# VHH binders against Protein STRICTOSIDINE SYNTHASE-LIKE 2 (SSL2): the designs that were tried, part 9

Target 1, 353 residues: Protein STRICTOSIDINE SYNTHASE-LIKE 2 (SSL2), of Arabidopsis thaliana (Mouse-ear cress) (q9slg8)
Amino acid sequence: EGPKHGGESMLTVQIPDFRLIPTTGALGPESFVFDFFGDGPYTGLSDGRIVKWLANESRWIDFAVTTSAREGCEGPHEHQRTEHVCGRPLGLAFDKSTGDLYIADAYMGLLKVGPTGGVATQVLPRELNEALRFTNSLDINPRTGVVYFTDSSSVYQRRNYIGAMMSGDKTGRLMKYDNTKQVTTLLSNLAFVNGVALSQNGDYLLVVETAMCRILRYWLNETSVKSQSHDNYEIFAEGLPGFPDNIKRSPRGGFWVGLNTKHSKLTKFAMSNAWLGRAALGLPVDWMKVHSVWARYNGNGMAVRLSEDSGVILEVFEGKNENKWISISEVEEKDGTLWVGSVNTPFAGMYKI
Below, E stands for the ipSAE of ESMFold2; O stands for the ipSAE of OpenDDE; V2 stands for 0.75 times the mean of E and O plus 0.25 times the DockQ between their complexes.

## First folded at step 1 (VHH)

Design z01 (framework vhh_7z1x_3; at its last look DockQ between E and O 0.70; V2 from the best seeds 0.00; counts 0 for: pae E 9.3 > 2, grease 29 > 24.2)
Fold by OpenDDE, look of step 2:
Structure z01 (fold): chain B 353 residues (1-353), chain A 122 residues (1-122)
Amino acid sequence: as target 1 above (353 residues)
Amino acid sequence: QVQLVETGGGLVQPGGSLRLSCTASGFTFDDYAMNWVRQAPGKGLEWLSGISWNSGSISYADSVKGRFTISRDNAKNTLYLQMNSLQPDDTAVYFCAKDSYYDFWSGYLDYWGQGTQVTVSS
């Protein structure tokens, strides 16, 4: 079934006013979150830092780290080489009841830090029956305090995420952490699961399956008659015009989805021929590097807002000809401003709409 | 203009009870979640409780859970906080705060009242 382009006119909005905000000393502000008092945004960087934006001062400050071992983490070096030691915070969410920031770190797992920041602590023991290998995104139910989070792969680490995509890995999981400190797997066998967002009413989760270019809806209430599937999940959106990454609620309704790369003939071909990816992995090529270089020069990302109920595209934002959006991961909307994140850029985008 | 006016604060003995009210104006009250926040002397802001636009969702901070009850009357544009079993550490200025959305997912509080003083002392 083609992209649910239900007759709503795709409003391509050209963003008239934007600022690129450099992330000094690191790159990859992938995810943004504001605290309950409206301060921020907070974002995670490639060197393992979580930084906070001070709007009045127009600067980033250090807020937290996911490990106390920071030797060798600082400075303009290839952070991919040290991210397993320094951490890589990817997903962020505040617990409003405590003020704690929960962190999905690709290497360190699920962590939290108090409202004053500092060194985050492990929420989950590292010794899980199935160890977290690539913790990616999270969201928190403010009513129950339940944390929903994703693990993109049980095989591949973040530094090899292209390998995961190319190999056709389907070991991703959607998981739940509750107040009993128990972890439950809600969905398994996901192909590079990425972003997760709770619905407004808390009735369902939307989960991005990047490798399949689709978004799944997982119903949280057993009584939801709407799920014809025994597994309490359905396809929310498919046939997206690119590879979806993170998903965030919009204050105007619906969900923002960052698309890293628009589909091309080549990507479509590659997706249709999984054997090519596997064959390519056998070559003595650093595909992560290839992808990084390619993304810098040819990567065209976009942001789409999906309708809340049907997953129809309501709004599309793209970079201007001269300012290509590179590898868009997340869009966070606040007060008429879009914060646009990317896993690969040394800056955050701030766009007034 | 959005206005939030808190009332009901005062001096109470330990173990006592107070009921705070917040009257809202200048916006469609039943379109937004509402919250209570407090600030104790020398301390930062502490979120206490929130209630969705239709009271379908309610949440409490651990510090007040079981003692405080949030409610709202949309017909009267009024938010309430019933506070029971008050302790000296509950001494603070209590604020009513509007959420930017009808649920708790808005990410921030966009309007605040002037606050009402609650003092718990023997």
Scores: ipSAE 0.243, ipTM 0.653, lowest interface PAE 2.2, mean pLDDT 89
Fold by ESMFold2-Fast, scan of step 1:
Structure z01 (fold): chain B 353 residues (1-353), chain A 122 residues (1-122)
Amino acid sequence: as target 1 above (353 residues)
Amino acid sequence: QVQLVETGGGLVQPGGSLRLSCTASGFTFDDYAMNWVRQAPGKGLEWLSGISWNSGSISYADSVKGRFTISRDNAKNTLYLQMNSLQPDDTAVYFCAKDSYYDFWSGYLDYWGQGTQVTVSS
């Protein structure tokens, strides 16, 4: 039989009209989590705060902070200048058995705070935590309490992440912290590893490799990998229409993936010509500033929902509405509502399905 | 539509026993995990126990392990909590809560009962 006609894309790209929820004077609700009691979402901000949404009062409350040494952290200033001392919380997950909130902080490593909030503390011994340079995402197996987390680069910190992307950095790692209080590296040599999500049954992890525009599946159960090599992983999805960021399970099945920026002719050209980024880094230019300006005018945030077994795209939306969504980091779905976040917006998005 | 109604609360002396029941309606009871949660005066919510859709998986918080027993009767759409060796610090409002999923590890609590008061006092 020859190729079938007309079936290449049956998916309609949605452009939702999001309700915007301001984040009280700080940027970047990058990741959302609900506690086991259904309350939240909780999100981390550019000034080192973790805030909680009170739906019944339609307001945010301050829940936690990354550190007790907070002089100069809050208020109207460029938080990028102070995030290395104030913290920059990115990934969030609750340990169900304790109620503790675990925090992947871009500068402070793996942190946790108790169920009533307050000042977070380091999870790992100081020596191990100081070996983390760009901790980005985490998820917790609620059955075991094992924490899975990513460190995007051992060379570049968050404030210079464009350097990691442009240089072709491959120092990213997927790690676990378990009940033996040991850190184990599960995968290394990753190109800007980012989001991580545990499967519904705890059988595997999906791991986002942003610079390769792909998602890896890492198998955790011995019976699931008996026919595979020692590495225990495979490509789950590739050739995504943008740069994947965070990944979260959907209660309707599968996984939502935030696509930071939809691919354009320029980004496809750059990916096909890896030397271009390395050559550009030789120029005396602040590439973080250049990228910020470029993204403001050319950024187009997008998200896809992938099937749980095969990574087939089930749903697509773009957040270009009035150019408010120049990037999308995460989609968290709860009770027919999509919560949408970005590292650089002073608001969260809410859309009822 | 979805309703959870707790019964069986009351006043008991330390060392006593009490059995809580929760009757569910408005959803397919045997498709979902069920949970017990409590809130002591002036404190936050504390998860106590979960039971999967078919009773195949059960777990308890360390504070109640060995003293409390969760069970369900899918034919009656009813969840139970048998509470033994009650202590004054078990004084709380006890809530029956529906899970969003068939196991109690993968979801969150989407519907709650009104709660039933348990007071442990001499």
Scores: ipSAE 0.434, ipTM 0.781, lowest interface PAE 2.8, mean pLDDT 86
Fold by ESMFold2, look of step 2:
Structure z01 (fold): chain B 353 residues (1-353), chain A 122 residues (1-122)
Amino acid sequence: as target 1 above (353 residues)
Amino acid sequence: QVQLVETGGGLVQPGGSLRLSCTASGFTFDDYAMNWVRQAPGKGLEWLSGISWNSGSISYADSVKGRFTISRDNAKNTLYLQMNSLQPDDTAVYFCAKDSYYDFWSGYLDYWGQGTQVTVSS
């Protein structure tokens, strides 16, 4: 019964080129968060740093690191080869009640750091944290402080994520961590689970299954479990035009989803013949390198905004001209500006709507 | 022009109480959530409490829960913070802040008051 947003409509928008903002010294600003004061965005980089944008100075400053051991982490090199030592922060979320920044680091697990930054520390007990092989995304209920987070695979680390996709791995999990200091598994057997977003009123989560090109809705409240699904979850969106990555709520309603690679005849063939991926993993081939080359020459990233009610595409964001080759991991919308995340690029995208 | 004006700060002994007020103008007050934030000398900003447009949702930072009470009067375009059991570490400038959204969980703080000084010392 809050103020009306107006009705949703079916609208497709072709968005022009976005500006590129360099992230000096490291790659991969894949995800963005603003603090509750509207400052930022904050983003994690390939060298284990978390940096904060200073809008009035048009520059990034170092805010935090996910490891205290920084030797060999900065400067020109293949950061994928060192991210298991230096850390690779992917998901970020603030806890409103403490001001702490929580971090899903692909290798270091679930971490947090105070509002003034510094070296992040583990949230979970050592054994539970070490079981997180590919911590990817999180969101926090600002009312309760409950942390919802994803582990994309218990078998494949981020540095071999193509193997997770090709193998048919289904060891992904959606979990929560609450004031009882326990980790509870909410969903298991997920195929490369990726982004997670809490609904505005906290009654459900949207969870991305990248390898299945779909988004699930997991109901958190008993009242909301009146869905026609058999368990606490249902398919929210499927048949997406690409491989979904991160998901973020839009202040205009609905959810932005980054689609890092659009479908092609090759991807459709591969999805119809999963056994070929398993067989190919037996070959002495560096599939991460093969994918890297293929994506550079054939990848077309896009993002879509989905209706919160129906999962229908309301808006399309796609790069033009020189930006058409950039994969899109996430769109974070704030105050008329779209911040666009990308994998393995030395820049963030920015577009004023 | 959006304006937020805080009043009610001052000097108080440990254990004392103060009531802060924030009068709002230049926007439709009851369309937006409102928040209180403080900044201690030499420290960063600390969110204290938020209240939705109709007072249906209220939340507090752990540091003030049980001691502070947020409320609003939409007819008077005024936000309040009742502060009890004040301690020396509550010494700060206290700001009233407008949320960009009608609830305080999905938005950010887009407009701020000038702040009012609260000093807790004997």
Scores: ipSAE 0.011, ipTM 0.532, lowest interface PAE 9.4, mean pLDDT 84
ESMFold2 (binder alone), look of step 2: mean pLDDT 91; pTM 0.922
ESMFold2, look of step 5: ipSAE 0.011; ipTM 0.553
ESMFold2 (binder alone), look of step 5: mean pLDDT 91; pTM 0.922
OpenDDE, look of step 5: ipSAE 0.039; ipTM 0.545

Design z02 (framework vhh_7z1x_3)
Fold by ESMFold2-Fast, scan of step 1:
Structure z02 (fold): chain B 353 residues (1-353), chain A 123 residues (1-123)
Amino acid sequence: as target 1 above (353 residues)
Amino acid sequence: QVQLVETGGGLVQPGGSLRLSCTASGFTFSSYAMNWVRQAPGKGLEWLSGISGSGGSTSYADSVKGRFTISRDNAKNTLYLQMNSLQPDDTAVYFCARDLGYDILTGYYFDYWGQGTQVTVSS
C-alpha cells in the first residue's frame, strides 16, 4: 500500500514562469525524449508528426511521421477528426542499441523509426497491432532493449477517452515486447493505464492508473516476472491531487508526474461512485463536449516529483497562473531544464531550474 | 506548404518605432484572421493583437493598445505590426500566428508557422 497525498498541500507550490515554445501548426507535445547524443527534445504532435528541437537554430524540424498517408493531416482543422488516419504519437523512447525511436501511437499501436527519421513502421504483426486500441506510453530498458508499453483501453480510442473514464472501463493493459519478438501482457484489467517508467536500475516499473488516481509498482525481479497476475504489483502512490498522466525519471532522483486536472469534491465523489458515470452515459448528452467546456474553465495543470522508493511528494508546481496550462501531461528534466508538455497546447514549456 | 515568415526585428532605442512583417504562403491568406504574439525573456507567451481576414476588425491587448497597430495587405499575403513608443518591456521574440477559431477543449485559437523575429529595446 502506497502513501496518500491529500495532505501534502503544506508543501510550497511553485508557479513557474515558463518560456513557451510554439509547435508550429499542430498541438499536443505530450511526451519528450532526448537521443543518446543529448540532442532534442523530440516530441509527437496532433497531426502525426514527430518533431525535433534544434536549440542553436531555435526551431523545430520534422523528424518522422507515423504514416506515409499524409493527405489532409496538416493544416487548419480539428486534428482529432483525422488522427485515426494520420496517427497521434503519444509516448516516445529511444532504443540505445539501435538508435531507433519507438513510438506509442494512440491509433496505430507500437511504431518505430530509424535514427535518421522518416516514415515510421509498425513493430508488431498486423493482427497484434490491430488489437491495440489506445497505445499511450512506453519506456525501454537501455541494457536489454525490452520495450514496456501501455494500452489505455481495448474498448475506447483516444477520441472517446471520456467514455473510458465515465464508464469505469478496466480493459487497460501493461505489456512488454522483447528480443524474441513476442508481446507479453504483464498486467490487465487496469482503469485507464497511462504513463510507464522503468526504475533507474531496471528493477521495477511504475505504472500510472489514471482513472484510479494512483501509481502502481510492478517488480521485474526473478520472482515477480514468473507471475503475470495482479499479485505482482503494489500501490506506489495514491490519493494524488489530480489525475496522473505521464511519468518520467528525474536525474535529481525520483519521478516527475504530470497531473492533468486538479481534484475537486465533485470529481472525488464521482470516482467513489462509478455507477453514476455509467448511468450518465445512458443519457443523450455529448459528454466529450461537456468535459471540453468544463476543462477550459476549471482545468488546472499540475506536476509533482515523487521520491524514488516511497512515492512521497518532494516538489509541486502549477501552470494555471493566467490560465496558461489547463492540463499537464509530462515533465522531462534534462541538464537543469524542465520541458513541460500537454496533449492540448500548441506549445511546449521550458523552465530553467 | 503553409509558411509564415517574420521579419523587421532589431535593436531600437526607448521611444522609437519599428515595423514587423509576416509573409504568408501556402494558403488563402484572406480567409484567415491573423495574430501577433510575443515572448519576452523568461516570460510566457503574450497575445498582442488580432485582425480579421478582411482587415475590417482588430483587437489589442491592454499593454499595447494605442501604441501598436496591426494591419494586412492581402494582395501581398503580408501581415504587419507597427510598433510605436517602444519600451524596454517590449523586448521579446515576436511571432505571427494564424487564427484557427476558438477551440473549447484547449481554449486556443491560433497556430504558429513562423520562427519569430527578435526585438530589443535598449539605450
Scores: ipSAE 0.013, ipTM 0.296, lowest interface PAE 8.1, mean pLDDT 82

Design z03 (framework vhh_7z1x_3)
Fold by ESMFold2-Fast, scan of step 1:
Structure z03 (fold): chain B 353 residues (1-353), chain A 122 residues (1-122)
Amino acid sequence: as target 1 above (353 residues)
Amino acid sequence: QVQLVETGGGLVQPGGSLRLSCTASGFTFSDYSMNWVRQAPGKGLEWLSGISSSGGSTSYADSVKGRFTISRDNAKNTLYLQMNSLQPDDTAVYFCARGDYVWGSYEYFDYWGQGTQVTVSS
């Protein structure tokens, strides 16, 4: 099955006709998971809710909330102003052995809720949880129950993510929480670490480093030659056409990666010259709003499926401009259906392959 | 708590009519502007019509003006869309949504129903 000459090596960029599924009262279905019975997807929203899709009824139901202290969390307001109280659930994964849903919350750290839902609780001791500032993505080894998770910055919270990008922040971490109830830092000094996905056999993690537009492979197998290396990681993919966000295994092989807005000469220059971003942050300008306006008119959400072994792009699709897909955070593939999410849309996308 | 439920969709021949309903619960319906939005196969979301909280002001997209009529019954917590002179291009999933309507934009809507399918075919 090597590459063929002619048209067979040419990639066609698809523009799928997504069915849009509104997320009722909140935006930002960033991550999707299915439970042990194959039901769902479940997704986290901007107001601190986790909702579950009931396909037979074509509706969302409320499954869980990040906290019981929910005054002012729901309803028509700028949820970014209340996220630090209400929570902002980002990454989701089920522990297959217990049915528990683990939640990477941008403000509340690592949370967990039982298989029947309800109010989530903090997994980590208070001191360790207070050291988490921007918990973003997670995955669980179904054999061991070990939770792998990312914290994007120890300096910038989600509401100030542009500060992390513009300043050249490298305080991101990849960590694990295991059966000994300990948190271990596996990688540090990462530039806006984001998505994390465990390989099918549990041999390695793919780790998205958004600000460097690359994906790292971190080897977990203690008996492998690569696990004996000094750094225990290698570059899996680089030079991606946009900022990579979440990463998920495809049941057809390889990994889906959501890509935020396509690179411009300005963003590449700024990333190479961190002093420019730091100088700009000193100006009395709301860079979060400037970026939001720019992305609204220039943003183009994309997704790529990368090969398992070499990170070669196998498939590409773009979101339609008329749907305001200015970014794509995640693609979850389940039973011939692609579920597509973005942190900034009031809907999920569904496309049957 | 907040729910918007669309009904009244179905199969209709070109030139026919349908009336969609959206039943609201979990909030004071009379305090909010309401909207109809659709997604045709292969297309994005298209805002169709909006109505003020009192029902005194309405607005329509050019594609439906003169054919569709938005109305509301605040006593019944119900929003309506009367669709006349239906065309094959009107085939879409139709959603009701809560929020201030800004011409041609759905970015200000905070709650949406799950939609009802309308198919216009001979």
Scores: ipSAE 0.000, ipTM 0.246, lowest interface PAE 17.7, mean pLDDT 82

Design z04 (framework vhh_7z1x_3)
Fold by ESMFold2-Fast, scan of step 1:
Structure z04 (fold): chain B 353 residues (1-353), chain A 123 residues (1-123)
Amino acid sequence: as target 1 above (353 residues)
Amino acid sequence: QVQLVETGGGLVQPGGSLRLSCTASGFTFDDYAMNWVRQAPGKGLEWLSGISGSGGSTSYADSVKGRFTISRDNAKNTLYLQMNSLQPDDTAVYFCAKEGSYLFGELSYFDYWGQGTQVTVSS
């Protein structure tokens, strides 16, 4: 072994064969999904588009849009100013039976589009969809077609997410949409719930609670002896080295978890003293701007692969120097390739392992 | 829709020259600074050069200063990179990138990129 490289552990993998792929016209390939033919990945962008990668042509094509009302959505401007009108697609999953793509949109709620793409439509009735404020992640049981999805806050929208973190907001929910076209709340009172992933056999969900820096395991079988609480959930992982974001099953076993940014002394102090954040929100300060300036200089994205049984860290993905990620939202592993994404980058990473 | 299309890449011998072009559409070209960025095999993105909307100001990375020249023709919506004294280490995919804006200040980014053009410097 050579000299230590910036404190790398034996679990930290270095992947020299990689390519950064610009997303063309918009930011934030936050989540990746492949269709059941193995094509893609598909990803959602800051302007409300869902794009598909054509590997044989090395280019993106426009696959879908969140809404037909596209005026002012694309083009050179700050997309965060228009995402509440144009949509901001975050989580993506295909329904195996229909080939439909389901979309968790931060402003539009739960959407879907057919296998040939086009304009997405709202899945839920208007009144139920209006009760969703920050829909973030989803996964679909391929056997049943049941859609599991998260809504991060009923108070704060994506453009004001720092308010949810600073205030100690606990209005996040894990919900399901089933074959009877009904929405059921499975877990409530969550602190910025984010990623959700179904286990290989469909027995449980892993649910990311970003503001608590932990991952919960929710058992889907009501009679399961594995349940550790009256809400049928237990802590799967905690004490992670950063803020967990999206979670995806690895075909090599376990789950990849994007860690948006590593903890610092400042973030640990702020998270342990919620009163400070609440007091600060009363000041006439743009905290999103303050946070963004801080993150530019201190942001350090990473990802970990956790064991499926115990949640222990099996692998660490982290960039260095010119390969450093300011933030990482997701790692999607497909056919010996890690697709790495972030909500704020103008590119996706493609790493061959 | 904004589009940036790079052309002019290819195989050149060490010491050779190549001129890359980037044709822009879908925005007011002369209102924005334009940039060239490259990715060598197994390396991250490296910014090479930038030019102001008017063409009055240019800047270069130390690795290419004196060898590469950025220019633009606003009447043709075209950005150029004249590359001289090419070295094997200049082998990379070269991207044309439009100056972007900050999102929450977390990232200074180029909001539109071309698909890139391959430059291979080999003898």
Scores: ipSAE 0.011, ipTM 0.464, lowest interface PAE 8.8, mean pLDDT 83

Design z05 (framework vhh_7z1x_3)
Fold by ESMFold2-Fast, scan of step 1:
Formats: C-alpha cells, sequence, structure tokens
Structure z05 (fold): chain B 353 residues (1-353), chain A 123 residues (1-123)
C-alpha cells in the first residue's frame, strides 16, 4: 500500500472564509459539542466557564463553571496563572440518556453538570481523581453511557505542556469510566495522548498521540481479537502534516482532526532528533512563554478530514492566511456548518459548507 | 475618525451612584463587543465588565458584580455603566474600550480605547 499521508498530496488545500465569533472574555474554545436537541455548540474556555451558542440569537450564554470558587477567574488576564484554581475545561460530551454534560478538565479531572447547567461536580472518587494530572479529551458511548477519556501526562500539567512535548514524555493514558463506577486503563505509555473519538457503531476508538503525530485505533468490539491482545491497537494514521489535537466524527463520514500547527523543516528535524528537546529543557528558559510568542507569529493551524476505514486524507484546510488561526484544536461538523476552535484563540470560527 | 468618548464621571460620596456613558463614532458600533476598564491611581488596568454586540451576553469582574450594571443602546451608539454603592476604592479613571482579538493579555484585549473619565469617591 502507499503511505496514508505522504510525499505529495493531490488534494487542494482549502482556505475557508471563517466567520469569527469572539468568546466572552476568555481564550480557547478548543472543543465543541451539541446537546440532544441539536442546540449549541457548547465550548469550554480558559477561565473555567462552559458557554453555549444560541444560533437564533447569534450570542453566547454562560452555561456552566468548573468550580464554585470563582474569585479572580473571569475577565481578561493571564488565565494560565489561574487555571489550576479556576479549572480549564478541554473535552466535552453529552450523555444523551441523562442530558448531563461531561467535562474533561485539565486540572480538575472528570467533571459533569446537569442539562440546565450550573456548577460542575467531580465524577470520580477523590483517590482516582488525584491520580489524574492532565485530563484532556473524552467521548461517550450513547448506547452504554461508558465515558472514554485521555490523561495526557502523569508528570506535566497543562501549564507545562511544552515540557511534555520537549522531554519525550510517555506517561499518557487512555481510560474508561463505566456505569459500575469503575475506571479502567485501556492504553498507557502514550506520548501526549490528546483527542479521542468513538466510531459511529461504537466498535473502536480513535486516539490521538500528539507527540508522535499519529492516530491509534483501539478496538472495543467484544468479538475483536485485537481488543483481547496485549497490544490491542493499530496505527490508523501517521505522518500527519502537523501536530494532531482533537478528533471528531464527521456526519459526512470519517473524522475531522485539528492540527495544532503545521510542520516546518525545523519541527521535522526536532522530531527526528528528540535529544534536542531534552537538552533545551536543561536551560533556564520559560519554554511556555517562548512557545506562545513563537506561535503568535509563526503558528499555522490546519485541519484534515480522514476516511472512516483507512485514515486517508479526504479534505484539508488551512487558517494561517487570515493571520488569525495561529493554531487549530478541533473541527466539529454539524448540519452543513464547520465549527473550528483553538486552545490559543479568543474566538471560534464558523464556516458553512 | 474612530473614537470613543466617555462622560458622566465626577466627585461622588461613598454609597452614591454615577452613570457613565461612552459614545462611539467612526465604526459600526452594533458589530462590536464593548468593555469598561478602570485604572486607579498608581495601579494597573482592571477589567470591570463586558457586553456582546447584541447586548445579550454580559459579564462582570467579581469586584463590581451586584453593584455595577453595563448596558448599551445600539441606535444611539452608546455604552453605559450604572455604578451603585460606590466605595472610595472605586476611585479611578474609567475607560470605554472596543474588544479586539485577545490572546491572553489584558493589553491585547482591546483595539480602541476612550480617553477616560475620572471618578472620585470621597467624602
Amino acid sequence: as target 1 above (353 residues)
Amino acid sequence: QVQLVETGGGLVQPGGSLRLSCTASGFTFSSYSMNWVRQAPGKGLEWLSGISSSGSTISYADSVKGRFTISRDNAKNTLYLQMNSLQPDDTAVYFCAREGLWFGELSDAFDIWGQGTQVTVSS
């Protein structure tokens, strides 16, 4: 077979004219979800709020918060300094049977809030929640209510995520939480595990391994030989043109993958020589700040839609040419509209297909 | 040509009220989110309140929540801040600001600022 992603692409790179929708005094609408009525999207922000889009009124409303301890959280300031007390909601998914919104919070672990919103509560017992350090993405099986979620590192928190990337950290985990209130680790030793998406039929998960620039397929099918083996996963896609972030099913088939930033010759060289990042971490430099400045001027957000069965690129778009998309975390497709988000932008993007 | 002009500041006693107004010109006011920001003597900028372009989404800093009310009249190109239960520590220059693209720092949050209006709360 030819490479899934390779030397030459015959696909035309799209440059959509996104409508930019500013987020209510906060950064980073990085994940979008719609409720069981098809309303929304809902998105989590850098100050610990979850907001809901009211399409008929073209406005955001405050829906939920990660914690009741809100002093110093809201309004424009350096939210990275307060995320550890205010929360930083990343992944979102609804349990359609209850209407509850489940939240993967980078500091507070797995949270949920009822269908009318309000203050979220921790889902896991204290001892299990304390074992989570960087909860990132989740998806829910609508038939079983099982919550699949990722924890990107047991060493690095979100405020130090560049350290995880640069050090070659491989402490990421894919886990499930089921209706028996048990947590099971499905995969471990992952290099900055990030997005997770359940297949249409619920028989496999796609899991993004950001630091390896690849997507793994983990089989959940009870009759699958692969789900019973020690290495019960396979590579679904690799050699992506950028660092993959979140992954979402497309209603037109396949999966949208946000690519946080496009690869350059420098990033490809660094990936081939992992010791460079480890050496750089020994220097007395704030790499989070260095990265944020670099990304502001050099970042180039992309997204790809991958085929259902083989992970072949079906569509590509790039946001850099508008000088606003320094990164892309997620693409959520709903009723002929693409909702595009980034952990690093003060707006969501909307594009009608 | 693009301009924000604040009015309504002045001297007021503790416990008193003031209503600030900000008149916009040179741009389509109804297309932008608007904010109130203050700067007390010898201190940095403090964001107080924001309102979406339609007026439907409103947020407040904890320091003013329950005491201040932001509103707008898009037909008059005017932003308002109703300030109740004023305290001496509310003494500051109050700025009207148009929301720009904010990338995590308060200085980046606003692309157009008014000149400011002085509010002094003292007996």
Scores: ipSAE 0.013, ipTM 0.423, lowest interface PAE 7.4, mean pLDDT 85

Design z06 (framework vhh_7z1x_3)
Fold by ESMFold2-Fast, scan of step 1:
Structure z06 (fold): chain B 353 residues (1-353), chain A 123 residues (1-123)
Amino acid sequence: as target 1 above (353 residues)
Amino acid sequence: QVQLVETGGGLVQPGGSLRLSCTASGFTFSDYAMNWVRQAPGKGLEWLSGISWNSGSTSYADSVKGRFTISRDNAKNTLYLQMNSLQPDDTAVYFCARDTYYYDSSGYLFDYWGQGTQVTVSS
């Protein structure tokens, strides 16, 4: 007998020993995709590059850039000062019919590049693209070529996303771009909409609403219209243990959700009381810097795999590898390997399951 | 105690070549990305090149692309910079710097620097 303690609820939490793969000269591999040959992953970085992993050579190659105006973009500096010129690629998806890579860029809107890479071009007409302020995530229906994408705020850009979170901003939108070359708004009035993922059969979209700490289900098929409420959506998951970021289908069923950081009672209270955040934004304080310092000492990146039908948590892991994972943005599962990324880390993680 | 020591600097004529070395001690060299940074007289710091822990990724500033090559030998705990086609404006003190695992809103940070080695390009 001795005073030994154990928590049964903690035994379900995994702490994987990730292989860290540096993204030298830039940070923020937020999203991962594989091409239709199974090669990659491809990821976007803080300097406007999209890079591709060559597993046989254990190295990244430059695949694409968001713009040809590249002076001052590469290398270690304050990337937030240059990302409005250099681009900040976030979401990525390949179009099966063309092989084109579509890019959700935080400053440049919806972009695409051909299957051989190079300089990306804007997908939308100038006036429509200028109406996008913070394009974040996308997914493509491989049967129809329809692009579903999110714009997190019409008021706040990526460099000031804490302002969107703290102010109670609800200008986020879920949109589609289809074969008629038109943009349709599917959902509006969203509080920092982020990740989007199409279901396996194309029946619905899961849409991450980061500031509300919930995931919405938007039904695309007529047979499911009875499940829709409040502008054709319902709550799929809520009460998640952290702030949800990106969402990706798991080949083992369900969806992986990156959780930027674990919840505290203080963060939940602040997000529920927008007046407090608005009052704080009136102070002469750089809240982005305050948040970065807070995250360095208190950040704890997590991920969950949710069931496809009901959003029940099936798996949980913490990225707490010697405090290197202060946040997690995405988990991409491919052929028994988890690829893990964060908008704020100078590396990607790889774990074989 | 973490130490980075640069060698290989000196006087060279325009169009010439130099190879800089940086010997690391006091940490597991193969766990860290490494960088070269220079400071010309009367100017600020200029990042030149970076290399991942396993040499799988390298990056270069536009001012040195095609002329400079970064490499490392993890068995010798040594970082290299091969400098070709040197020009008078390459005159600077050259530093090796160890990469950090963390980024903040102020930019990408280096936690340990060498003492620097002087490179002078003159006719």
Scores: ipSAE 0.000, ipTM 0.323, lowest interface PAE 13.8, mean pLDDT 82

